# VHH binders against q93235: the designs that were tried, part 19

Target 1, 248 residues: q93235
Amino acid sequence: IFMKTLDPKVPRFYGKGTIIGVNPGVGYQPWLKERPDSTLIKYNLRDQKSYKAYLEQMKTYLTKYDSNATETRECGAGDSNDDLEKNPDALPCRFDLSVFDKGCSEKSDFGYKSGKPCVIISLNRLIGWRPTDYQENSVPEEVKDRYKAGSIAINCRGATNVDQEHIGKVTYMPSNGIDGRYYPYVFTKGYQQPIAMVKFDTIPRNKLVIVECRAYALNIEHDISSRLGMVYFEVMVEDKPVEEKKEL
Below, E stands for the ipSAE of ESMFold2; O stands for the ipSAE of OpenDDE; V2 stands for 0.75 times the mean of E and O plus 0.25 times the DockQ between their complexes.

## First folded at step 3 (VHH)

Design e07 (framework vhh_5c3l_4)
Fold by ESMFold2-Fast, scan of step 3:
Structure e07 (fold): chain B 248 residues (1-248), chain A 124 residues (1-124)
Amino acid sequence: as target 1 above (248 residues)
Amino acid sequence: QVQLQESGGGLVQPGGSLRLSCAASGFTFSSYAMSWVRQAPGKGLEVVSDISGSGGSTTYADSVKGRFTISRDNAKNTLYLQMNSLKPEDTAVYYCARDYVRDSFGNVYEFDYRGPGTQVTVSS
């Protein structure tokens, strides 16, 4: 016998058979349901209506982190979700959105109004999966300065030489990436998926930039063909006159 | 109210075929990517296949590549899964789901809605 339900918000996994412990894929937001085939984040700085949908999608995505003190607990650096499967009274770690207060919060319109858009980066949920640490001498160069044992570092670059020339300065929040205290993932009431945000501080106006973001831990392999450990999206911040509609 | 309703499941012999359908209502169907997800007894959820809102992009789990075909009819608000060369390992409850989170390659991470499911049993 099994339980049948409808209308749940259910995590799922794709790319290697089961939902258990392979190589996680990487996802991003804002992804618009109205444009499901598009990975393009395109807006015009002079037209607030052009980025309103991205802001609403970001806000909607982040409502899952609304505080629920009875279903979550505060976690320090030494904590983890290891006890969730064995102890029915154990609570998952509460994810604190205040780590994004440096220009990637709702109060800052997630950087969109200032031309410094923020993008959420997350790993797909694999039950029982947790990051394993690199040895000190084997941390990849591109994340070496921001890698912390127990965490998943994020690095975003231009996908081609031209994109890398244009991408400019990128800020990561938290600076050490996705904290391992929120792992292993267990499908339980109150679980809060950890996320990171990437802020594009100096992306040029009127140029399409193709971005590749990778997640880094010893047990994350990067494979473009299988779409594991990395994600692609495009950003275009326009600075163009808005055509006024004089209807009504 | 968003509604998803699967049909077409049943008992079939190994090597047989089934076609699942999912009737969608309460939203603009063509604006959403859709998935088929299954759960075998005592196992976790497995995303079988997904399809973009336009139908222009599809993906498949390695376990079903070459055997299953996902398709959609946006005029009828219906999602389909054609299942050929069925194996005992395909025995599961199959759910129709509306995609919520997806990566740039179409890999699907979360659903906001799913149907009650339809049972597929492959007996040997």
Scores: ipSAE 0.000, ipTM 0.198, lowest interface PAE 13.8, mean pLDDT 80

Design e08 (framework vhh_5c3l_4)
Fold by ESMFold2-Fast, scan of step 3:
Structure e08 (fold): chain B 248 residues (1-248), chain A 122 residues (1-122)
Amino acid sequence: as target 1 above (248 residues)
Amino acid sequence: QVQLQESGGGLVQPGGSLRLSCAASGFTFSSYAMSWVRQAPGKGLEVVSDISGSGGSTTYADSVKGRFTISRDNAKNTLYLQMNSLKPEDTAVYYCAKSLQDTYGTSWFDYRGPGTQVTVSS
């Protein structure tokens, strides 16, 4: 599935802002501001310069998690941001980037050099929104093996039949998706938006793959027309000889 | 079993013309809007043109207005793109795409063909 932006305000809120509502939108990175109408991640494995902009965008996006420890707290299982409205001294949960150290960290160039590119998936900020758990027997089949109560599962597939044949193996970090301890979102200076990463382990060379990623919780409706609960982007990993360009 | 297959691409001189065809099967062709989408080397995907299921309504990207014409033959389950006054900037892989719904003017799709290469060069 490929989408062209029709509403000028929709791109503005896509991964960028706080909106009030009941169903979150899904955003991805790296999305380049220099190419605002493009959802294409395209690079050549043999040309490091071809993916430099994506790496810089990923690093820039993740800089927000370098926040001072005094503005966040460590959260364990069963914790949440539930007391932020009531307790003036409460701090939002700190998001730990080390969960991405399995090939989706800066030290691994986010998988780009190895042909296993990683993509950040996030939910738009909705004030007061929190994921609602599926009933045990109602978890969608495509996330059943990776769903954990209290979390938001992520699933990425090829958007069309052709794309699904080409997408290959996908790895999710964290494996259970976005942990609910970082919700509800409350407008506070120290808030750290939780994210997941999706790694494309066996995406084919020299083929365009259109990807659809969905977020799963009982209170997330999937609506393609409104781009709710899902996002689309394209990946093309080329393996082509680099021409020498150093004339001037 | 939905199938979309493009044809008619090739090499052409600047100022020349090409006509692309897309053969569709496995769905009620006249009930869905169809689109042509392209990807130029080193650039993102661009929706070039849309046509309603009946063929009564069309839209075009600003980059191709006045030069390209989209049409369809519902009796033959075929989509066409007539490309005139071709420019080097039109060099791209062109994809035929089926709308996810029968809504006119939508730019999201559930099926696309494998694409056909158009190269505009001297």
Scores: ipSAE 0.000, ipTM 0.168, lowest interface PAE 17.0, mean pLDDT 79

Design e09 (framework vhh_5c3l_4)
Fold by ESMFold2-Fast, scan of step 3:
Structure e09 (fold): chain B 248 residues (1-248), chain A 123 residues (1-123)
Amino acid sequence: as target 1 above (248 residues)
Amino acid sequence: QVQLQESGGGLVQPGGSLRLSCAASGFTFSDYAMSWVRQAPGKGLEVVSDISGSGGSTTYADSVKGRFTISRDNAKNTLYLQMNSLKPEDTAVYYCARGYTDSHGETFYLDSRGPGTQVTVSS
């Protein structure tokens, strides 16, 4: 009966009933519902139709951030969703998509047309979960330069040594990862799940690259066997001549 | 279809020990965090302990820290709670619970618990 709550806006296990240390999963977009078992993002730079489905999926996913101003509020760096525990009429923080305006917005075709594709990274919603800060000398080396207290750092690497040689430069938006002001997650109609985007600036043409992205906070464990705190996907950006359709 | 079955409860004297087990089926056990939750007579649900899918991360409620140990055997699809130095205040029905996360979803719930196992600590 864990699926029942006494108050649908304030989950039964939120606050003092919340399970601390439950590990979030990591998701990515564009994931195509038509190919649910595939983690492959593959397209040809010279063929717009080959990446149209990915652009439409990105647009569809981001439609959830078209907020009604009456259902969300502006939040500063020191704010959080803590008020949602005490007052079910309190509004969740509004997520600002303008952080992606440097090449990962709809106006930039999410980088796909330029061969610098962007991928959305998100944490699965855990009721009442919030990131716990690393201690000063305990920040993992791979995110040390981009870690900010109160936030969740994202790092994407090639899954194997060969993939790491091929992945090239990766840009993160926001640069410090997912801001903690959008936590804790509370089940409410207006909640906006925070996301990050990773842009593959120099991914090679005509090569399959297996990517591993990890989310970093003290209370996120990276478990390769269960894929908790991490996600895998493959990227293949082709640069091949398009076969011309012969008119009959 | 997810199923959880707790066992190992019983009557024990203060200062005694019990080991609870939870057998899981219907899902890939190692992909999910697991928790022990209890309900004492006349009280609400209290989260006792949780463990990550790999077993590498654990937490404990202040009331049981240093006395209880959560563990899992992913090869046997079984969750355990070793309870030492039991107190009358530990008297409760103990449930194991799974965190539900859609493979491509955006919502996580505690979606399943078993029928529970009764632990009674009395002199």
Scores: ipSAE 0.006, ipTM 0.173, lowest interface PAE 9.6, mean pLDDT 78

Design e10 (framework vhh_5c3l_4)
Fold by ESMFold2-Fast, scan of step 3:
Structure e10 (fold): chain B 248 residues (1-248), chain A 124 residues (1-124)
Amino acid sequence: as target 1 above (248 residues)
Amino acid sequence: QVQLQESGGGLVQPGGSLRLSCAASGFTFSSYAMSWVRQAPGKGLEVVSDISGSGGSTTYADSVKGRFTISRDNAKNTLYLQMNSLKPEDTAVYYCAKEGVTDSWGEEYSFDYRGPGTQVTVSS
């Protein structure tokens, strides 16, 4: 009889329900390695130590964007990773973290100190996948004002009616979501996974809010059972007196 | 040090069969999912099939489902693609690929890697 102990460092593989190149899964950060069974982001505004681990995880996750200029290129309007499919020497687009400088940067402690925490949203890499545009006037209502052709819009809401009453204002960075210039992903050294951040501007104090975030493009289906195109996590921003401990 | 070497490509008539092989070295073969990826002339990359490290789970693109079979021999560090009922549309360079491994925290343990490819031409 063979038994294998679970190790958090064990490689992750495609799940049995994964479809090749069809529908990406959605992930979020910060998710703490020390608490892998928890999707709860919980901290106390009055206790800086309570959110230090989240800030460290965010910083660690973002270090992969400290790219060497020789392995990536700047991409402006009209540029994309399309060339990577035909030219093995083409460089992938560099992902610029300065798009998060409006309250979701390291300088802003990712909004945690101000009670406006930021969460990273990303799509799983699928070889050759790229977003397909919605037709004019067929863009879902919840993203129509922030949708950009060629990109993936993000929308986060309360998972239940009660959560939706509590979630408050959410700001998206970039406002148009994940830019399509970083697609497709193809076996390229130095590839930088594009991300978006969502900032919880007015989330209430001392209330648990269950959040559902969805990614929007014509070729992204939302499937709870397969956990594709959407992700769930919980946020609780406490404002409680700090209990004095003997270790200060 | 990861090396993948495809073989078994060639010219075949429509309706014919080919078996591709991929010899892998430089990593623990049984610990990684493997895939076959192809690129037809003037087209983008298409993942046609993948298989889990144990071989217990496989998937296929709609374009090849029912005609292609992916398999692996972990004792021989070899990946296979059995291609039946070949069509002109299957003409492409076929790449053996080791799936990149990332954990749920976004840490990348290894990159996706592909071999140099083997040409499959389906014509008269």
Scores: ipSAE 0.115, ipTM 0.556, lowest interface PAE 5.7, mean pLDDT 82

Design e11 (framework vhh_5c3l_4)
Fold by ESMFold2-Fast, scan of step 3:
Structure e11 (fold): chain B 248 residues (1-248), chain A 121 residues (1-121)
Amino acid sequence: as target 1 above (248 residues)
Amino acid sequence: QVQLQESGGGLVQPGGSLRLSCAASGFTFSSYAMSWVRQAPGKGLEVVSDISGSGGSTTYADSVKGRFTISRDNAKNTLYLQMNSLKPEDTAVYYCARTYDSFGMTWFDYRGPGTQVTVSS
């Protein structure tokens, strides 16, 4: 008998496994290869070398958005990637990094130099997945002021009561979160994964803050017993004198 | 052949602690995300926690957040779940599971036979 080729756009199911859930996982950057077991973002404001690796990782991550214009298209507010599921010639929406120009761009060193570090938040790619809108009266309190139909709101808080007191003011870019025009995801050349950035405007100096970020859409908050769609990391912005080895 | 074997379950009093281990073999452990999933009596599977292949990213269910910690030792091909402040509601069979991203989707393709955790006075 003839073996059929696997379609790379169709999810593979094999072994004694199953699909665990339809909630996307949440990822963050900067994550450093030199410290693969660490979710800690720690640097000293007075030592530019202490945050250089984070800046380089952010720049490297964002290089994927330097895609050729012929492989992507400009999308307005009413556009989406709906055609990508059925039409191999459809072009995915181009992701615009200028949305981060208010303190989270490369030109601003992603906020690190000013003690207002920015963190990239993204959702794992699930083939054919798209956000489902909350009904107007059902939007969770923590995102109601920043929720936009068709988008995925992001909310970051301190993981414990102490961390929540310390986390201070947080700014989201875009303010409405991850725009739905970049969904659904289909395995296709030129697809640009949408991201949001979170800026920690008033995080205290010399204190470890454990951060929890959640993604909000009706179909992300569906599991009552086990909530996926969240990620943890720690931030510590130090303000300490730079110690140099005394050689003389 | 992929094998996953859990250990460390048992009977514990409310407020107590247990550390679960999962020994993995038959694949490149560091290349795969791993999860702990549980099944309480008469209920379906609940995902408790996930960890990336490098250990750099972790996720927790709201029901266990702040109490459980997932970790891995890639040199020893071992996954861990540190369970603190245990509650009767944590009573379940705990499975370690291999998860991976393929074609842009998260998959659960293997799990161990499970280890029983009972929280009771």
Scores: ipSAE 0.000, ipTM 0.102, lowest interface PAE 17.4, mean pLDDT 78

Design e12 (framework vhh_5c3l_4)
Fold by ESMFold2-Fast, scan of step 3:
Formats: C-alpha cells, sequence, structure tokens
Structure e12 (fold): chain B 248 residues (1-248), chain A 126 residues (1-126)
C-alpha cells in the first residue's frame, strides 16, 4: 500500500508512487482559460488591450489570498503547517503578497507595462508533501546562490541555446523561492498555496523566447520526458505602433 | 457539469487481467491530466497512475509498475486502466479522477483532484 490513514473515514493520498517519495508538478500564471492549449504569453508594449487579459488573470488568481484571510494565521521563520493534523483549532499560514512589491504587484501591472513581465510559479498540491533539504555540498549549481534550507528554489532558463541568449536577466521573488512554512499541504479550510514570481527584466522586444522553469528540492525529480518538476511556456514582448481608429 | 463514470470492475482470479474504463463529460477532456486512484478495504486512498492531457506522460505507483498501463482516447473522452497479473492486494474500489491540470489558471482547489467518479469494485480472489 502506498499510504495508510489513521482514520479510514478521512482518507489521504499522494499524487505519484513512481518516484522515491512524491514529485509535485510545476504550474505557471498567467494562463488563459479561453486558450487552454496555449502556453504563449504574447503582448504589445504599446497596446494595453493586448495584455489586459493577462493582468485580469493574474488578479483573479491572487484573489484566493484575500478570500481566506480570516481562516489563516501569521507565521514567522521556522513555523510550519505541521500542527494542522493534530490540532483542530490550528490555522494554516497566511501567504503575504507584499514579497512581490518589487515590480510584480498589481500596482506595477505585474511588470507588463514596463516590458518586464512577471510570471507566477507554483507546485501542484500533494497531501502531506513537504520539501526535503539538499545536503550542503549537493545543492545544484544553478540555484546554490539562492538556495535556503527549508525552501524550494526556482530557476528559469531559455529552453534552447538561442532562447538562453535572448532570455536576459531574471529576478526571483522571493529570491530563496517558496518557503517551507506553508508545508505540509493538508486538507484544511483556508489553506493558502505558496507561490513565487519570476520577473523577466531584460527580455528582448519582438522575439519569441521559450522558457523552462524548474523547482529544486532533494525530493523533486527533474525529468524532461515526463515533464516532472518543471514547466515550459513562451514569452513574446512586442514593440509595435498601434493605429487608433474611431467609430462615429 | 463534470461527470466521470467508471466501469469494467469485477471478480477475477490471481494472475488474471481486467480493463477499467472511465467515461468523461462536461469538460474539455484533452486539457486535463487524469488519474486512477484506489481504496483497499481498511486502507486510505492510493494514487496508482496518472496521465497528462495529451497522453504523452504517464506515472505509476511502485506497487503496480510493470503490471498496469494507463491510457486515454481523447476523441472518445475515455480514460483506461489495463490491469495485468492481478494480485489479492489489488482488491480495492477504483476511482477515475480529474486533476486540476490546465485549469490551475482559475485558481486551485484545496483537494488534489477537483472531481472524481463513484468508483468501480475490483476483487482479486480465488
Amino acid sequence: as target 1 above (248 residues)
Amino acid sequence: QVQLQESGGGLVQPGGSLRLSCAASGFTFSSYAMSWVRQAPGKGLEVVSDISGSGGSTTYADSVKGRFTISRDNAKNTLYLQMNSLKPEDTAVYYCAKDYGLETSWGEKFEYFDYRGPGTQVTVSS
């Protein structure tokens, strides 16, 4: 048996049994419901209408953090959701969106207007899953300078050599990635899924860039063939004149 | 409305085979990852297999790897589980489950699966 519960009337399960432990999938936003088969984020800097749908999707996604405010608690460093299973009065940790105030907030149009678009990165929820720390000398090179024990580091690169030449500077918020205090995930009212944001500071104009983002913890496997622990999307920031037509 | 309906369960002898089917409706089937989840008597839920929306990626629990095969027919909105070399410990109710998949854009729910069917009983006994 993969998982047992202490109370069979309250079942628990984990997403996959193929890999040692459980391997969460990686998701991103903005991704539009009107185009579910598309991973392309494409807009024109000079045309606010071209990126309005992405901004509305980002805003809609983030409303989940407002709706559950009364059912959460403030958590400091070293706190976790460990007590949720044992204490029926315990509240899940509140996720603070102010960590995105450096160019990835609603007030900054999530960087879209300035040509520095932000993308939300999240892990799929697996009941009881938590990140396992890398040993000191085994942290992957690409995240070693931003890795913090107890957290999940995020790294985004160009998917091909050409994309890597074009992707430019990328900023991560929080820089250390997704904090482990929001784990383990359990079935509880008011749970706030932790997220990170990735800001594309110097992505070129009028060029399609294919992006690969990976999540890093010892118990997250990366497998390109199975798309484990990673996600792909495309970004194109256009800079084209807009012709305004008035209908009278 | 999302609807999932499992079929194909039954009584089978150890070493036998069964093919489970799940008929899906009320959503764009090819846009969502799907899973087979089981609950053995007196045990919790176990995810035995999952498949991506396109069918290009699959995973299996160690307990069923090499014996079970998950597949889907997106033209027929149907998910399958081919179960070979069945063992008494495979006895369980098997559920078809819709993952969040590509709908994460509109916010994720607190449950791992946003919907599952009523289940089909598989009993492996001599």
Scores: ipSAE 0.000, ipTM 0.171, lowest interface PAE 12.3, mean pLDDT 78

Design e13 (framework vhh_5c3l_4)
Fold by ESMFold2-Fast, scan of step 3:
Structure e13 (fold): chain B 248 residues (1-248), chain A 122 residues (1-122)
Amino acid sequence: as target 1 above (248 residues)
Amino acid sequence: QVQLQESGGGLVQPGGSLRLSCAASGFTFSDYAMSWVRQAPGKGLEVVSDISGSGGSTTYADSVKGRFTISRDNAKNTLYLQMNSLKPEDTAVYYCARGYSEDSFGDYLDSRGPGTQVTVSS
């Protein structure tokens, strides 16, 4: 006989002690491998070369969703990855990138050329983790208008009062956040990690804005000191002439 | 089910060399990019190097370029980090981490080993 292992043995980041499957961390793209310690997304609207690396990283990240039909299945609103835990032959739900066709697709250069850059938001993979729904009267105010049962709402704000004054209008795709049909996460070759995109519609030119994005579900704890259920990054969209040489 | 176990750390003199190993199990090793990540005392995590699933592509942090070499043996499910010309500032706990070439900043941090201590001192 064989003993079944129920929990992963790898502790997660953004956890206290040995935490397994309790509080997923939040990740983002574009994150450039040549500068792995940097969370700064900085480019000049007037210099396509300044944002080319971000576009290539976004394209590379999204190639995982081009996977073949034999390793994934179509899932409707009532479906989930629950079968992946019970049946080794079950296929994970296919993630549809067409939800990003409203200004955050490759065809739109992910909004970079227009000064409305898009950022991918994902939850870190915790084996067996799934979102737990808020009760209707307990949904946090900042996501109340965009919360859908079974999903993980995303909210991005300026990290300080000054950043919040500058961040401007933010659009979320899908509007209700990350759909729960792609959960629970199971470590399988065909798994397609669900994502949301956040578009910065009116971010100001020539100003550094520190952004805080949070993921919302009843079983996602937010702790500022431990960065649980949240991620920080900085955005600077410059609008400056391209100079061939320094004159000073 | 994913398990990563580092070994090869220790105390070494400045200018010396160490080779770290990471034994992987519980997943198809060759399908995943792998990384070495370190944490110095009182500092945050620093990605030192990564390698594609096939071993055909590698990257290095500026702090270690020309001194460290990442490699893998897919037949043995083992990741390596050859560290040459070690400096006191290389003193850190070194973690083996499962990454994917498309993973976001936070993704691979959920799949790392317990770490191995490297101390560079006179």
Scores: ipSAE 0.013, ipTM 0.214, lowest interface PAE 8.0, mean pLDDT 79

Design e14 (framework vhh_5c3l_4; at its last look DockQ between E and O 0.04; V2 from the best seeds 0.00; counts 0 for: pae O 2.4 > 2, placed apart)
Fold by ESMFold2-Fast, scan of step 3:
Structure e14 (fold): chain B 248 residues (1-248), chain A 124 residues (1-124)
Amino acid sequence: as target 1 above (248 residues)
Amino acid sequence: QVQLQESGGGLVQPGGSLRLSCAASGFTFSDYAMSWVRQAPGKGLEVVSDISGSGGSTTYADSVKGRFTISRDNAKNTLYLQMNSLKPEDTAVYYCARGYSEDSFGEYTYLDSRGPGTQVTVSS
């Protein structure tokens, strides 16, 4: 028997209609609003028009970080947004986009032109949430080489054995992932959400690769159905001739 | 423009009761889950309770289960928190908050808007 949903406006990641005990979900860019049900990043290296929308989406997303120095503060390694919980007038840490200047900046067309596309990885904002460090002997194997206490490590792999054979080399920026100094998120105007970028250095031409990215901290559980701690998307970098219309 | 305004805070003795209210405007109230969030002096923010848009589902932090009851009146755009058997540990500023929002990039902010808060003090 088909029945009407009792609460159809509850989002899919909001399981039982509750925020208590929810870990942050993982998102990615470029996600095109005109194709909201698609997780496919597909373009042709020989056709700049085929990736223009992805570049515009990345540029538009990064305007979030155009905040004035007066609305944010510089944070060193020992600083964090912990002060924001005690003093709502404290300024949030400024996020520095120069960490992406190694091939994932606007100047590099986010790697798209060179066939080394970059993807932004972010955590959804959850008030008061902060990453909890793994104990030294409990760091998951796949992030051991890039885990830093106080940070959220990111690892992207091929979703199946075939995808893992094809995904090739992946570079993470920053190499240690998302720095914990930008947590916690609180009810603060001017908050700058930290992000990481992953660059697909050697992804093959003309092959669809399904990618699974996970965020790692002790208090992040991995559940794709609830968009918690992990995300899937597909990448296809084509290298095919562009067919021009002939006039009769 | 989302507007949330709490009321009903005050001073109460241990074992006493208070009822908090939150008036909401600027959005379709019944479409959103709502939460009560508190902050004790010198402590971080704690989500106390939440309720689905329809009111059919509720959840409580372990610290308040069996003592607090969240409810809503969608016809009046009002959220409530009935607090019974209050303890000194319940002393905090209490905020009502909208459960979440999605921005134009598909990113979510949980507890995306809050009121200015109302002070609850539990002391002898």
Scores: ipSAE 0.449, ipTM 0.723, lowest interface PAE 1.8, mean pLDDT 85
Fold by ESMFold2, look of step 6:
Structure e14 (fold): chain B 248 residues (1-248), chain A 124 residues (1-124)
Amino acid sequence: as target 1 above (248 residues)
Amino acid sequence: QVQLQESGGGLVQPGGSLRLSCAASGFTFSDYAMSWVRQAPGKGLEVVSDISGSGGSTTYADSVKGRFTISRDNAKNTLYLQMNSLKPEDTAVYYCARGYSEDSFGEYTYLDSRGPGTQVTVSS
């Protein structure tokens, strides 16, 4: 099972790593390193131990945003990292996790304890890359109501018709996806990668749901056969009694 | 920690040649693809060339194809760029950069590190 997309138009192999090419790949968290071939997020709502590893993975991933140094700056509307290439003294924009406080923060166990698990959606980092805007009349229908110029919209759907019937309500944080102000990445010390989260508000219990999430910008290409511009994972939130192990 | 140090820049006449070198340390050099990236005055970054960890695969920007040759010596932890038939538009700071890297979260970065750069000036 592929955990992220590859760009088949510029597939090159360099050393040990997977080559992403010029189209950013889409990734997700929590992905457990000890099970690198699995894209399954499965836990029992009644058993806190069953989702502990996912919580630890989320917490560890987000520690990169614990900025207590002077290596970042606040960025408001209209700000971006565009100055980083030409101004060596410019500081990168600080990524603020507070947008996730509506059920996708550590306080809420990232939604796992309430059966509304959150998943981080991220793009691989390509030097100098930045999103290109759709024109208003060319915005894909799946994201038209949430699209904002300068951003990378995210949409998640069930991979099959059955999965789409089961996936339920999905909340996107931020609603318009990944904010483009954090681009480009250009070697800057202190760079903070932007991310979005997807919260599965009404995912059913005891049913496997295959999820497909896509990232949307004019210069992000989609290809279903190579899963370019998209990522797949499975979610199963169980609600089963916890059995005690018999003393031997 | 990753350390990259470029050398071999300087002033050269149009049509001339230069060879850039980059000394690498702090990582297993042969495990990583490497790149040369340049920044001309008033312009953004341009990826000039890439080479695979083994040295078996290379790519070039259209602007330098046929004139520049990337190579590496994994025994010496050194990356090279042979620049021939230089033009005034090749004037730039040239950076040695570590190519694709994967972090512990399975995320990739295309060019995660660079050196301080070396100036190449092709006078007209």
Scores: ipSAE 0.628, ipTM 0.812, lowest interface PAE 1.0, mean pLDDT 85
Fold by OpenDDE, look of step 4:
Structure e14 (fold): chain B 248 residues (1-248), chain A 124 residues (1-124)
Amino acid sequence: as target 1 above (248 residues)
Amino acid sequence: QVQLQESGGGLVQPGGSLRLSCAASGFTFSDYAMSWVRQAPGKGLEVVSDISGSGGSTTYADSVKGRFTISRDNAKNTLYLQMNSLKPEDTAVYYCARGYSEDSFGEYTYLDSRGPGTQVTVSS
């Protein structure tokens, strides 16, 4: 059963007294708007044409980070975008795409060719929002091993028990999720939205898998009914002979 | 500097109508999706309706769907909210807001600016 999941990416309610949403929406790429089944990532390993659109979408998305060196600054591990709120002349931190070089870069076709597709996970942009860290003893069990203070951990699982049995091994890049140094979001030229990628290393062939990805920070709430703090999409990696359409 | 100024609020009886306006300046109006948001006493800020930069796409909260209509005149840098069949539950300060936009990738930038607001009171 193919479930078209409409993710409520846009919150309708904001915190009291603020124009900032309480919970950022979670997004993913590749998302193809032109397809009625836009939440489904489906392609055939034997047919390069079948995943071309996804590759192009990923490439196009990543062009966002092609910024002029004059519009961004290099930020080390101890840096952040905090200055953006105080200094209008401050430059936003340049996002490091090299973190995706192990199987989720353009050079690797984002894992699609090899049957290990990568999916970009992002949070919608809330002005002034930044992740709040868990206390060491309060980190959710599902991300405990990968969680790093200052980051937003990501965890993806099968939406149902059957999906969980099928989803297989999942790799997160970086392992600790979305790097928090790129927060807070400020509406400024050159801002680069931080992202993480999820790689499906052992996803089965010819099976539809419904995936639920959750973002983890203390100030991110999860609710299945409203799909707060999470996003759903479907992945189907086919391995089938390509029927040559006999051009009649 | 981004400036937004709401007008058109007031006291109205249940079942009545109001039309809110928002004058925008300090930015290219047509480049931004615009929203009406409201805050009722004791409640959080609620997005009532939004409209794309071109005006081609609109959304409504379930609570106002069928009763409210958002529109814009880009030539006049003005946002509108036609409110019909008003209910006591619609009583709130209504704000015009910028920054509620979806980009080409389906990602959203939320509100980044709003006006001082206009009071709407629905009471018998």
Scores: ipSAE 0.388, ipTM 0.749, lowest interface PAE 0.8, mean pLDDT 88
ESMFold2, look of step 4: ipSAE 0.448; ipTM 0.724
ESMFold2 (binder alone), look of step 4: mean pLDDT 81; pTM 0.828
ESMFold2 (binder alone), look of step 6: mean pLDDT 81; pTM 0.827
OpenDDE, look of step 6: ipSAE 0.055; ipTM 0.458

